# Ledger of designs, part 257: VHH binders against c4kar8

Target 1, 263 residues: c4kar8
Amino acid sequence: MAELSTPSPASPAPLDGGRGDELEKFTLRGARQILQLLQDLITHRGLITAHTGGGHSFMTAVLKVDEERGRVVLDPSPDPQANRRALAAPRLTCVTQLDGIRIQFPLVGLGEGQDKGRPALFAPLPAEMLRLQRREFYRLQVPLAHELSCLLKAEDLARKPVEVSARVIDIGAGGVAVVVPTGAAEFVIGGTLPACRLALPDGEPIELDLEVRNLNRQTQRNGTEQLRVGLRFAALPRAADTRIQRYIFKTERALNAKARGGL
Key: E = the ipSAE of ESMFold2; O = the ipSAE of OpenDDE; V2 = 0.75 times the mean of E and O plus 0.25 times the DockQ between their complexes.

## First folded at step 14 (VHH)

Design pc26 (framework vhh_7pa5_2)
Fold by OpenDDE, second read of step 17:
Structure pc26 (fold): chain B 263 residues (1-263), chain A 125 residues (1-125)
Amino acid sequence: as target 1 above (263 residues)
Amino acid sequence: QVQLVESGGGMVQPGGSLRLSCAASGFTFSSYAMSWVRRAPGKGPEWVSTISGSGGDTSYADSVKGRFTISRDNAKNTLYLQMNSLKPEDTALYYCAKESDYWGDDIYDLPFDYWGQGTQVTVSS
């Protein structure tokens, strides 16, 4: 009778993307802390973005924390396809914010069921929750008048090189968000776009490599679909970093001055 | 501190109209796109509409297109949602939501960083 050693459940992969060591100080692992934070999300009616992988996500919320069963109850998506993706995903990455602090936590073992006669998603309590307080994640909304653009070197569906001029909608120390017409290029999360050009108002475009971090399809009023692409700066030269920081600072100052009635 | 306070919800009959308002404070209102999101029991949160910071661009979910109109008054720091031809399926808690200003090297997308407590809209005969 060979004892089938039940494979030890693979430790949930660390929250994707942070230098593991730097994020530890921001990671909650205490059961009480986790429960409290989840309860706070309920109290504040927190809107959660649950990422299922492959660039797909849906909005959810914590409905209930079931301490007795050690599970969290979530709202299902109104989109049945999103729910199917969620249930098929080995892991959900949930992202939200509370009191200006970004919160991120993994859920594994998602199931569907009923809570009080209503459809719900169920998962074991997260083993960890990440609280990100860093100013480093700030993104400046780019004023339309600045007309920042990024020339993206990408590929089409046929893997043919294409150049796409994308409008920059926000910028931070770590990257930019851009909008492109749907179908302009094929983007893969985690993929690198080499030798792109970021245009700032203060001089020549900055040449840099960009990594695709997220994709979000948006439908405009006119029915036109746009793709919002989040791009991380890959290997940003120091001089470029300085220019970007300067731009952000200057723009923020101007916006604040305007808001105060000074312009 | 960022605050968003929704108002204008209520009970209406099918085919009726409501106008929601959201008072915003604690940030430069005109610098951010604003959205309405609704949450119905058992359906989860659903994006309804977005308006750009300037008010020049708007978008709508297909379910509300042609019936709802998003607008803003930046001088008053107020977001609006005019809802016409309301249907029972529009019954939900409606949230005002601010476009997120968070970005990191290894973070997942978060469309909204602040939202209000919501205003209840109930469409019933």
Scores: ipSAE 0.835, ipTM 0.939, lowest interface PAE 0.6, mean pLDDT 86
Fold by ESMFold2-Fast, scan of step 14:
Structure pc26 (fold): chain B 263 residues (1-263), chain A 125 residues (1-125)
Amino acid sequence: as target 1 above (263 residues)
Amino acid sequence: QVQLVESGGGMVQPGGSLRLSCAASGFTFSSYAMSWVRRAPGKGPEWVSTISGSGGDTSYADSVKGRFTISRDNAKNTLYLQMNSLKPEDTALYYCAKESDYWGDDIYDLPFDYWGQGTQVTVSS
C-alpha cells in the first residue's frame, strides 16, 4: 500500500523506513561529520544509488559539497528519464558504501542547474546520514531447496483473521522477507503480526511476532502477481535468535562449500 | 576484505580496441554477478554490462551492445571487458563492480556493494 501522505520536498523524510530509535546510534547529525563523509565519498569516487520512489533508481556521485550555499552537487544520470523522475520525486534516498560500511541519506528539494558549465543536480545538505556495518543489513538468500516457510497470522480486507503460509526468500539477524499471493491478506507498514510461526529445517516452528516494514508487488514470469513483504523480528527471544543465527551460518558454509575452486 | 583492481585502460584511436581486466579477491567470485560501470567527464555513472556468476547470462547497455563483450575466468577470479570499435563517447573511467550481498526489503537496494578505483579509457584522434 502507498503511504498515507507523500513527503514533500519541504518536509524532513525519515531515514529508517519506520525503524526509528533503533537506528539513532548509527545516525550522524553533526554538520561537520556530514560534510566530512560527503567529502570522503568524493575522494574515494563513491558510486551512489539514488532511489526516487516507485521502484525507480539511478546511479550518481557527489561532484562537490558547496558549504557556503549549504548544498551537495551531484552527477545527473545519463538517462534523461531518470533525471525527470528524480526532479519530480518528493525525496531521494541515497545509498552507497565506504570501506565496506553502508551509508544512507535522504535528499529533499532536488533541483537542476550547472556546475562549471556542465549539467548538475543540487540539493540541500542532508541533516542526517546513516552508517551501518555489514552485519546490521546482511541477509542470506534462502536456497529454494530448503523450502523455508513462515505461517503468518494476519487479517483479510474484512478484518477477519487469516493464516497465510509464506515462502521465506531471505533471512537476517533482524528479520525475513517473504512472498505471498496478491490478495491473500492485508498488510500495513508498521502493523504487527502476532504469534507467527517460522519453520526452519532443524525442528519445531519458532513462534515470533513480526512487524511489517516493506511491501513490494512483483510480477512473476508466468504473469501472476506476488507480494513481497519485509518483516522485522519484534522482541526476539534469545533461543529463537540462536536458532536463526545457526541456520544462517550453516547455510552460508554450505553455499561456500559449493563454490567451484580455482588455483 | 573485498578488493577489486581494474587494469588495461589507456589511450586509443577511434575504431580501436582495448581489453579491461578486474582482479577480484576477498569473496567467492563465482557466486556473484559482476558488472562494469563507467563515469565520463561531466556525466554521472553509467552501467555498461553485467555477467552472471556462472557466466551463462550477460547483458549490455544499448550504447555498447554489439561492440563490447563481458566475460569472466572463475578459476583466476578475473572479470574482463573486450571493447571493440571504440568511439570518443566511450571515454570514461571504467569501474569493476560486485553484486551486493544485501538485497533487503527493510532498507533501500544497493545493487553493487563494492567497486574498484577504476581504469581510465581515452578515445581520441
Scores: ipSAE 0.548, ipTM 0.841, lowest interface PAE 2.0, mean pLDDT 82

Design pc27 (framework vhh_7pa5_2; at its last look DockQ between E and O 0.25; V2 from the best seeds 0.00; counts 0 for: pae E 3.5 > 2)
Fold by OpenDDE, second read of step 17:
Structure pc27 (fold): chain B 263 residues (1-263), chain A 125 residues (1-125)
Amino acid sequence: as target 1 above (263 residues)
Amino acid sequence: QVQLVESGGGMVQPGGSLRLSCAASGFTFSSYAMSWVRRAPGKGPEWVSTISGSGGDTSYADSVKGRFTISRDNAKNTLYLQMNSLKPEDTALYYCAKESDYWGDDIYDIPFDYWGQGTQVTVSS
């Protein structure tokens, strides 16, 4: 009778940011702290984005914390396909914000059921919750007047190289969000766009590699569709980083001055 | 501190109209896109509409397109949602939500970073 050693459940992969060690100081693992934070999310009616992998996510909220059963109850998506993806996913990465603090936590072992006669998703309580201050993830909304642009070197559906001039809508230390016409190029989350060019007002464009981090389709008033692309700076040269930081600082200062009636 | 306060919800009969308002404070209102999100029991949060900071661009969920109109008054720091031809399925808690200004090194983004407590809309005969 060979004792089938039940494979020890693979420890949930650390929150993927590769900065595992740096994030430990921001990670809550205490049961009481976790419960309190989840309760706070309920109290504040927190909107949570649950990432299912492959660039897919859906909005949810914590409905209830069941301490007796050691589980969290979530709203299902109104999209049945999203729910199927969630249930099939080995892990959900839930992301939200409370009081200016970004909160991120994994859920594993998702199931579906009923709570008080309503459809709900169930998962064991998270083993950890990450709390990050806003300052670490700040993006400056780029004033339209600045006309920042990024020349993207991408591929079309046929994998033919294409160059797309994209308007930069926000910028941070870690990357940019841009808008492109729908169909201008094919973007793959996690894919790298090499040798792109970011145009700043202060001089020559910065050449850099960009990694696609998120994609959001938007419809304009005129019925035209645009794609918002979140792009992470890959291997940003120090000089470029300095320029970007300077731009952000200068722009913020100007915006604040204007807001105060100084311009 | 960022604050968003929704108002204008209530009970209305099918085919009726409501106008929601959201008073915004604690940030440069015109610099951010604003959205309405609704949460119905058992359905989870659903995006309804978005308007750009300038008000020049709008988008709508298919479920509300042609019936709802998002608008904003940047001078008053107020977001609006005109809801016409309301249906029972529009019954939900409606949130005003601010476009997120977060950027992460990971792929885990959030569309909104701040939202209000919501205003209840109930469409029933």
Scores: ipSAE 0.844, ipTM 0.941, lowest interface PAE 0.6, mean pLDDT 86
Fold by ESMFold2-Fast, scan of step 14:
Structure pc27 (fold): chain B 263 residues (1-263), chain A 125 residues (1-125)
Amino acid sequence: as target 1 above (263 residues)
Amino acid sequence: QVQLVESGGGMVQPGGSLRLSCAASGFTFSSYAMSWVRRAPGKGPEWVSTISGSGGDTSYADSVKGRFTISRDNAKNTLYLQMNSLKPEDTALYYCAKESDYWGDDIYDIPFDYWGQGTQVTVSS
């Protein structure tokens, strides 16, 4: 019998857009390495958070890897709406951990079916997976008491300049994540926000150019919507870098002391 | 570093009770929220309950409110789940899960960074 040829789908988009170059050294692309990592997730019964976009996510786990058909089989969500969102999404971003290492990978072309008579989701094997130790991908969660803010210079929905004071929720060597009310400004991935001002607890605000890396819409428990914006530091001066790193170090030490029961 | 070991599962009839325990080691237990997550064939992982590091705040999935009680003993590094009025739909593998340290990009958060092997709960007649 002759095989029926079916064109393969296009390769999925990079895991993190313009950050691909920075994360390349942590990216696995070998088919054997990807298969082994997925199998390790099965063996360790890994809990996976699958992000479907728009601030939506659900928990899943790998049921099996079908190497012959080139696909992964996943647990569905117990929430039917989460499954419908997942099936409608152009891609899932799956994140988990394995032995203290963060694992992240995309799934494209999600379908539904059954495995051993039970509902299941399936997708083609990912072409790449990120594998990050905490030190390489560390972001300090900013204590609420620090009231860290960043004055963003952005545009509103009518493309008029607007200044937004955004709360900084995390900070790392490469950037910050902030939260803003939905509709306060318009953000475009890859766009640059010039001359923003990051306020640290000591000294004058740091003037920074920031690049929009990612957007995540979320609904608060009170029903208010807010937008999380991931921002990369562009052309960070040495003095600013030193101040940011000292803040991270001092805050991490204080949090470590609290975690050890010191506070 | 981190180890979580669940125990206390078993087989019970509908209406019965079980108490699950989770022994934690390798981290400062009182500094982290802890959760119970369950996984049943065909249903995938479901969050069940969370307790804050101090034990002052608790939350529950709607399906278990009024029947399950989460608690912790920070002096013993132990998490508990008291399960009352058990139903067949409570049948699952129950995991103890630790709150994440917030690794990486906040847009793709992991709610838990460690979990145990789980303890099986089967509710049938």
Scores: ipSAE 0.590, ipTM 0.850, lowest interface PAE 1.7, mean pLDDT 82
Fold by ESMFold2, look of step 19:
Structure pc27 (fold): chain B 263 residues (1-263), chain A 125 residues (1-125)
Amino acid sequence: as target 1 above (263 residues)
Amino acid sequence: QVQLVESGGGMVQPGGSLRLSCAASGFTFSSYAMSWVRRAPGKGPEWVSTISGSGGDTSYADSVKGRFTISRDNAKNTLYLQMNSLKPEDTALYYCAKESDYWGDDIYDIPFDYWGQGTQVTVSS
């Protein structure tokens, strides 16, 4: 894991830090559901990545759930520094995937102790667990050759309407990320861009409303400055959702086939 | 459905060798990095080694460098771990793990999305 650690994304409001209303329907708060999901992680020996903040994480697993005391018991890390970071962290963000389902849950109040004479980490049961199907979190990196674009109905710095044709760099069930030239429009996190048009290869553009979720300024290799805009789909009709999922599935299959030497 | 099945474990004396195999199915094997992870009694999971999808890049935990060699045969959808100069501290359940699909915008990565049931390696006099 030390050599597989990845830096955190630049955006402060990602999948787990987004709006509560977007993730609420995927959030488990029932005690029985939480206990069952934790038990499933125990049964399947789930590999959990525990994030301690500052770009640090360690691997762990749930050893047991003590229902009567309302606690979960975790494996300590073989790395003593990782354990110290975990104990010092105000929140441990645990993430894993089981059977194509992303599972994420916070643990607060982590302590150390012994379980059957062996070192262990303890925490109160999480108050909530996020349970996402692959469709809800997966993002396809759009091949450059596809030249996917999204026409954004935005505003300039004077709050006047502008249309910006933005290249789509990734796409998932919940949204897209696009790049635009710096200064092409003014974007505000939480702002809504109504009646935008997403151009997919399989037909006419899809008209949809987009919500700005993140912004990041970036410099291209040629020195050009661009703004990366993360956009969530709002009120997506079933037909539009179907077309987006079809594009993702077809493109993913084609990319995987090319990696294997063609199918 | 993604399946990973480990084999090749057993009991060996210190200084001995074993070769582990992991048979993969249900995904495009060559498109993903693969890892070996081990879990010793009373300890949490420990990353051992990773190999890129093509097989061209490998990495190892410091505790196994020079003794273990990861490899893959993409035509047979099989991952291998050659373990030489085994020590008692290598005693563990060894399982293979698949690199996760890309998540896009999240700040919390999940390095592995599937793993096998494991194969036991016991190094004892």
Scores: ipSAE 0.357, ipTM 0.764, lowest interface PAE 3.5, mean pLDDT 82
ESMFold2 (binder alone), look of step 19: mean pLDDT 79; pTM 0.790
OpenDDE, look of step 19: ipSAE 0.758; ipTM 0.908

Design pc28 (framework vhh_7pa5_2)
Fold by ESMFold2-Fast, scan of step 14:
Structure pc28 (fold): chain B 263 residues (1-263), chain A 125 residues (1-125)
Amino acid sequence: as target 1 above (263 residues)
Amino acid sequence: QVQLVESGGGMVQPGGSLRLSCAASGFTFSSYAMSWVRRAPGKGPEWVSTISGSGGDTSYADSVKGRFTISRDNAKNTLYLQMNSLKPEDTALYYCAKESDYWGDDIYDSAFDYWGQGTQVTVSS
């Protein structure tokens, strides 16, 4: 059976990721600040990833800001299907960067038409834009040589307990990203994996509770799929936090030394 | 500081070849997939090709399959795009792009979190 989802156009909504006070300090709501940032994206020809929901996205760019009509003009995708998904979506979440600063903003009420005789997408100006220094999102890419792993305590499709040894691909102060073979376990966004064990190179594994925050499927050359799982530290003992941060710092220093000193 | 610097663009006649290079610095190159993205006059950005961090997996847009080859040299922190049998419709500014650092729940992934200034490829007679 074909599954259809045709959500109605939504009213302007808060920026995704606007939880608590942490992101508020990085959120722009002034009309002139928003206009200036959109103009900067035009000047720098910033590549924008526009998320349309359901795991779909396409690349676009801000073509023009129409201040009088309160609209932003975007380049349509060369893929007509991506444009149809975008027009059907209740909102787009647009993500880009300028000089290492992450920029994220919602667009609601997307329409299509022409700008100077060329196809274009139009949306009202966003009510808010997130501007976040990249270092606040910093995740250490874990060197393959470190063989960093996390033993996940999860459930299979039959709700039976399983243990999965997952390779840690990145790590930050707030969590890790791991890769697992597709089908190794069932992961539910918002679900908690209790008493998982993070194996750092130095010392005993760290026991911690992990919350599943995102899932991304990756296809390898032979057509096999693996699942990238983003996991938040639900709570960290002080000793574990110190040890994780020391690993990150030590590894960054070693990687920086390789970059400067020649391997 | 992450930097991506493209080179190797230029003018070429239809049926000709060019090899683009991208010099990467400021991150562990072998840990990230890398892509080529192009922006043609009058069109939005178009993904061209991706290569995995190890170089073991590659993918291509249908418009370039069989003509373009993506490769990387992790010892030199360099990404390449070999372009053969070039057509006028390949005329574009070509960007080297780095896979995003992402795993946060309220933070949407971008396909890319860095790209270079681009190198211009013009295919004309």
Scores: ipSAE 0.236, ipTM 0.649, lowest interface PAE 4.0, mean pLDDT 80
Fold by OpenDDE, second read of step 17:
Structure pc28 (fold): chain B 263 residues (1-263), chain A 125 residues (1-125)
Amino acid sequence: as target 1 above (263 residues)
Amino acid sequence: QVQLVESGGGMVQPGGSLRLSCAASGFTFSSYAMSWVRRAPGKGPEWVSTISGSGGDTSYADSVKGRFTISRDNAKNTLYLQMNSLKPEDTALYYCAKESDYWGDDIYDSAFDYWGQGTQVTVSS
């Protein structure tokens, strides 16, 4: 009778694999703190985006915190397919906010059932909750007048190299979001786009590698579909980082001045 | 501080119309995409519609396409949702939501960083 060694549940991948030490300061691990925060989310009717991987997510909310059973109860998606994806996912990444602070937490071991006769999702209480307050996570909305663009080196469906000029819609220290025409290229979440070129107003384009982190389809008023692509800076030279930071700072200042009735 | 205040909800008969409003403050309204999200009883929240900061781009859930129209007045810092041909299944708490401006290693663009308390829409005969 070979004892099937139940594979030790893989430790949930750290929420932010690369900056683990910096995030510790913002990570809650206390059971009481976690419970309180979840309860606060209920009280404030907080909406949660639950990411199931592969670029898929659904909106949910905390329905109940079951302290006795050590579990959180969530609203299921109205989309059965989303629920199936959620249940099949080894981990959910939940993103929400409270009092203007971004909160992120993993849920592992999702199950379905009923709560008070209603369909619900169940998961063990998160082991940690991340509260992000840092400006470094800020994404500047790029003014249309700046015409910021990124030349993406991607592949088409046939894996043929293609170059796509994409408009940058937001920029931060960690990356950019761009919009591309649907079908312009094939993007894979987690894939790397090498030797792309980010055009800033202040000089020559910055060459950099980009990692695809998010994909969202959008429909314009005219019925045209666009793809929004979230891209992380995979490798950014220090000089490039400085330029990006400077651009963000200057732009923010200008926007704030305008908002205050200045020029 | 960022504030979003929804209004315009109420009770309406099937086939009726409502116009929701969301008053925004505490941020540069025109710089952010805004969305409507709804939560029906016994159902999880669902995305309804999004409009870009400039108002030039809009998107809708299939369930509301052709019936709902999202718009904004940036001069008034107000988001709108015109709802026509309302159905019982449109009964929900409707939230105004601001697109997140946070950037992390895990970039999730579908996240909202602010929402209001919601306005109740009830469609019943």
Scores: ipSAE 0.484, ipTM 0.790, lowest interface PAE 1.0, mean pLDDT 84

Design pc29 (framework vhh_7pa5_2)
Fold by ESMFold2-Fast, scan of step 14:
Structure pc29 (fold): chain B 263 residues (1-263), chain A 125 residues (1-125)
Amino acid sequence: as target 1 above (263 residues)
Amino acid sequence: QVQLVESGGGMVQPGGSLRLSCAASGFTFSSYAMSWVRRAPGKGPEWVSTISGSGGDTSYADSVKGRFTISRDNAKNTLYLQMNSLKPEDTALYYCAKESDYWGDDIYDSGFDYWGQGTQVTVSS
């Protein structure tokens, strides 16, 4: 509590961040483009993760596009609870990939019924679809074979110290994202986790302080719940920065070799 | 160019066994978790099993736990699913799926970035 001053409350204004503006260039809004992309998802039997909010999601696929009625037809989840959550949700956020390109789109007004006598979910065609190629400002995805982990020094519900070994899923110059089991520790946005230990392949663990930047509760396709934690490097020592950058470089080289189909 | 090709499906009687294979190419196979996903007639996709890149960690859907075993041979770039004690409700098209290597800073992820054409498993008397 600073007790510096009490500024007047700012007028309410929609928050539209720089990221949103940058993503506009990758957003498809033409009806023909949207129809073509949905048809591509059908052709490639695209597995879609549909997020219903509150960290819940289920797997689906586009069965067909009804151009005359302006609707998309989706496979329902085999889990009745997931379907109920989807129908109750004000919006679904659908995420998939085609040839390594991320595709994301909203669905609003979801309903249920039948297609050719089989259960189906229906929604109006999305007004927009995001088609995003990988960019330098996104973090490097950590290959699972590296089994990269970070030992987090956090607190439990009773404020007792707890150590959690978290899997590192992405890494960049400014931080890491990790996944932890739900309930393993308490995390607060803006909180600092001191003296955590990042285990890179080959060498001693790197001791570093991490700041919690974001928290995302995710329901996995098997129904288990995991917490994704975005962590920023605080005051990273030069030697640690060098080791992290070297790991990123070597991993990018391996990904480039993969993209070429091997030799 | 990522390619995943499933094989080993077929018709089998209840209580029988089948072994599915998935041949992977175009990526560093050992660097990625791999999953089996199935699609039954009139149902949406159902996750079946996942194995870590090293093979050290596995997970299974409750419906198949104790009956199915996921494994991999990283030297051969091949994923397997050993299916025992098969039931009629296991009838489905089985897909091999590569775990997505892109999760970004979004709260949403796709789970998978590539999958195969599938192999049909039919359990009937």
Scores: ipSAE 0.046, ipTM 0.547, lowest interface PAE 6.7, mean pLDDT 79

Design pc3 (framework vhh_7pa5_2)
Fold by ESMFold2-Fast, scan of step 14:
Structure pc3 (fold): chain B 263 residues (1-263), chain A 125 residues (1-125)
Amino acid sequence: as target 1 above (263 residues)
Amino acid sequence: QVQLVESGGGMVQPGGSLRLSCAASGFTFSSYAMSWVRRAPGKGPEWVSTISGSGGDTSYADSVKGRFTISRDNAKNTLYLQMNSLKPEDTALYYCAKSSDYWGDDIYDSPFDYWGQGTQVTVSS
């Protein structure tokens, strides 16, 4: 029998592709684990990019964890304006990396004060930290020789359906970045491109829905304009995920073999 | 796999020069802006310089402008920082950083998505 179900606010649509649930398996919520990870950031003197909203960010680092007061102590920016923006922000989104592991966490309730007589920023310990292994955040830069393409089903400037063959410039577990000529199609951030076809060298094209995540206009040295489009996989069947990961791993190994001048 | 490996640091007297290098692999080097960032003992991290993917545009922090020159060799996937007229306040761990201009998630976007382990520069007698 036919029935209608209202999507939950936490998992609103198939378009999500279970992304929220997928990220949950990489989320640390244990107080001991959070404290240990913050101490690891201190030990490795890890650089943190703190996003304050409105396209603003600054570089910081964890100076110490104050367990008695339940706080992290952060380096203030040398730029007073960045510190002012940080203090005014309702939330900081912190991003860092430790030995190939991407770490992300929110800080709420930022304050200013002193630590050992020096200016410092203080925030309550984060309730969660996201820790992504290389395969989840890694983006393989696609060699030009592979001629990897994705056939996009979009709309032109007149809102008529158009198919655009886009060159894939990078690929990861969560999506692809493609380049298209400026004006080839209209893209809306958050919009879905249904039934696109990703062509890998190893077989039949993968049919999938893509969500537009970002747009970046690039001007090449020769003056040619192109649009770079970040596209998220709305849902990946396990077989498609396996094929994409196999391509990434094989190509990465080949690129490492070619990098003889580096190491 | 993205890798950034810095080298060329060392000890130098005030007024001296050093050239830092960053060997990049695992991404299309010419497609991304690259930066140098430093952290001195007891200070927060400081952005030093950025160069566009093509090498056509450069920018510098006021503290190093006129003394440091950022450059890149896209054929060798290598980023450079030529440091002249070094001062004691240039003493820091210097990091090579890759821009994330072309890709990001709503909540987890970063101006840098990768950086290396750093190379130590000490300016002292």
Scores: ipSAE 0.012, ipTM 0.398, lowest interface PAE 8.4, mean pLDDT 78

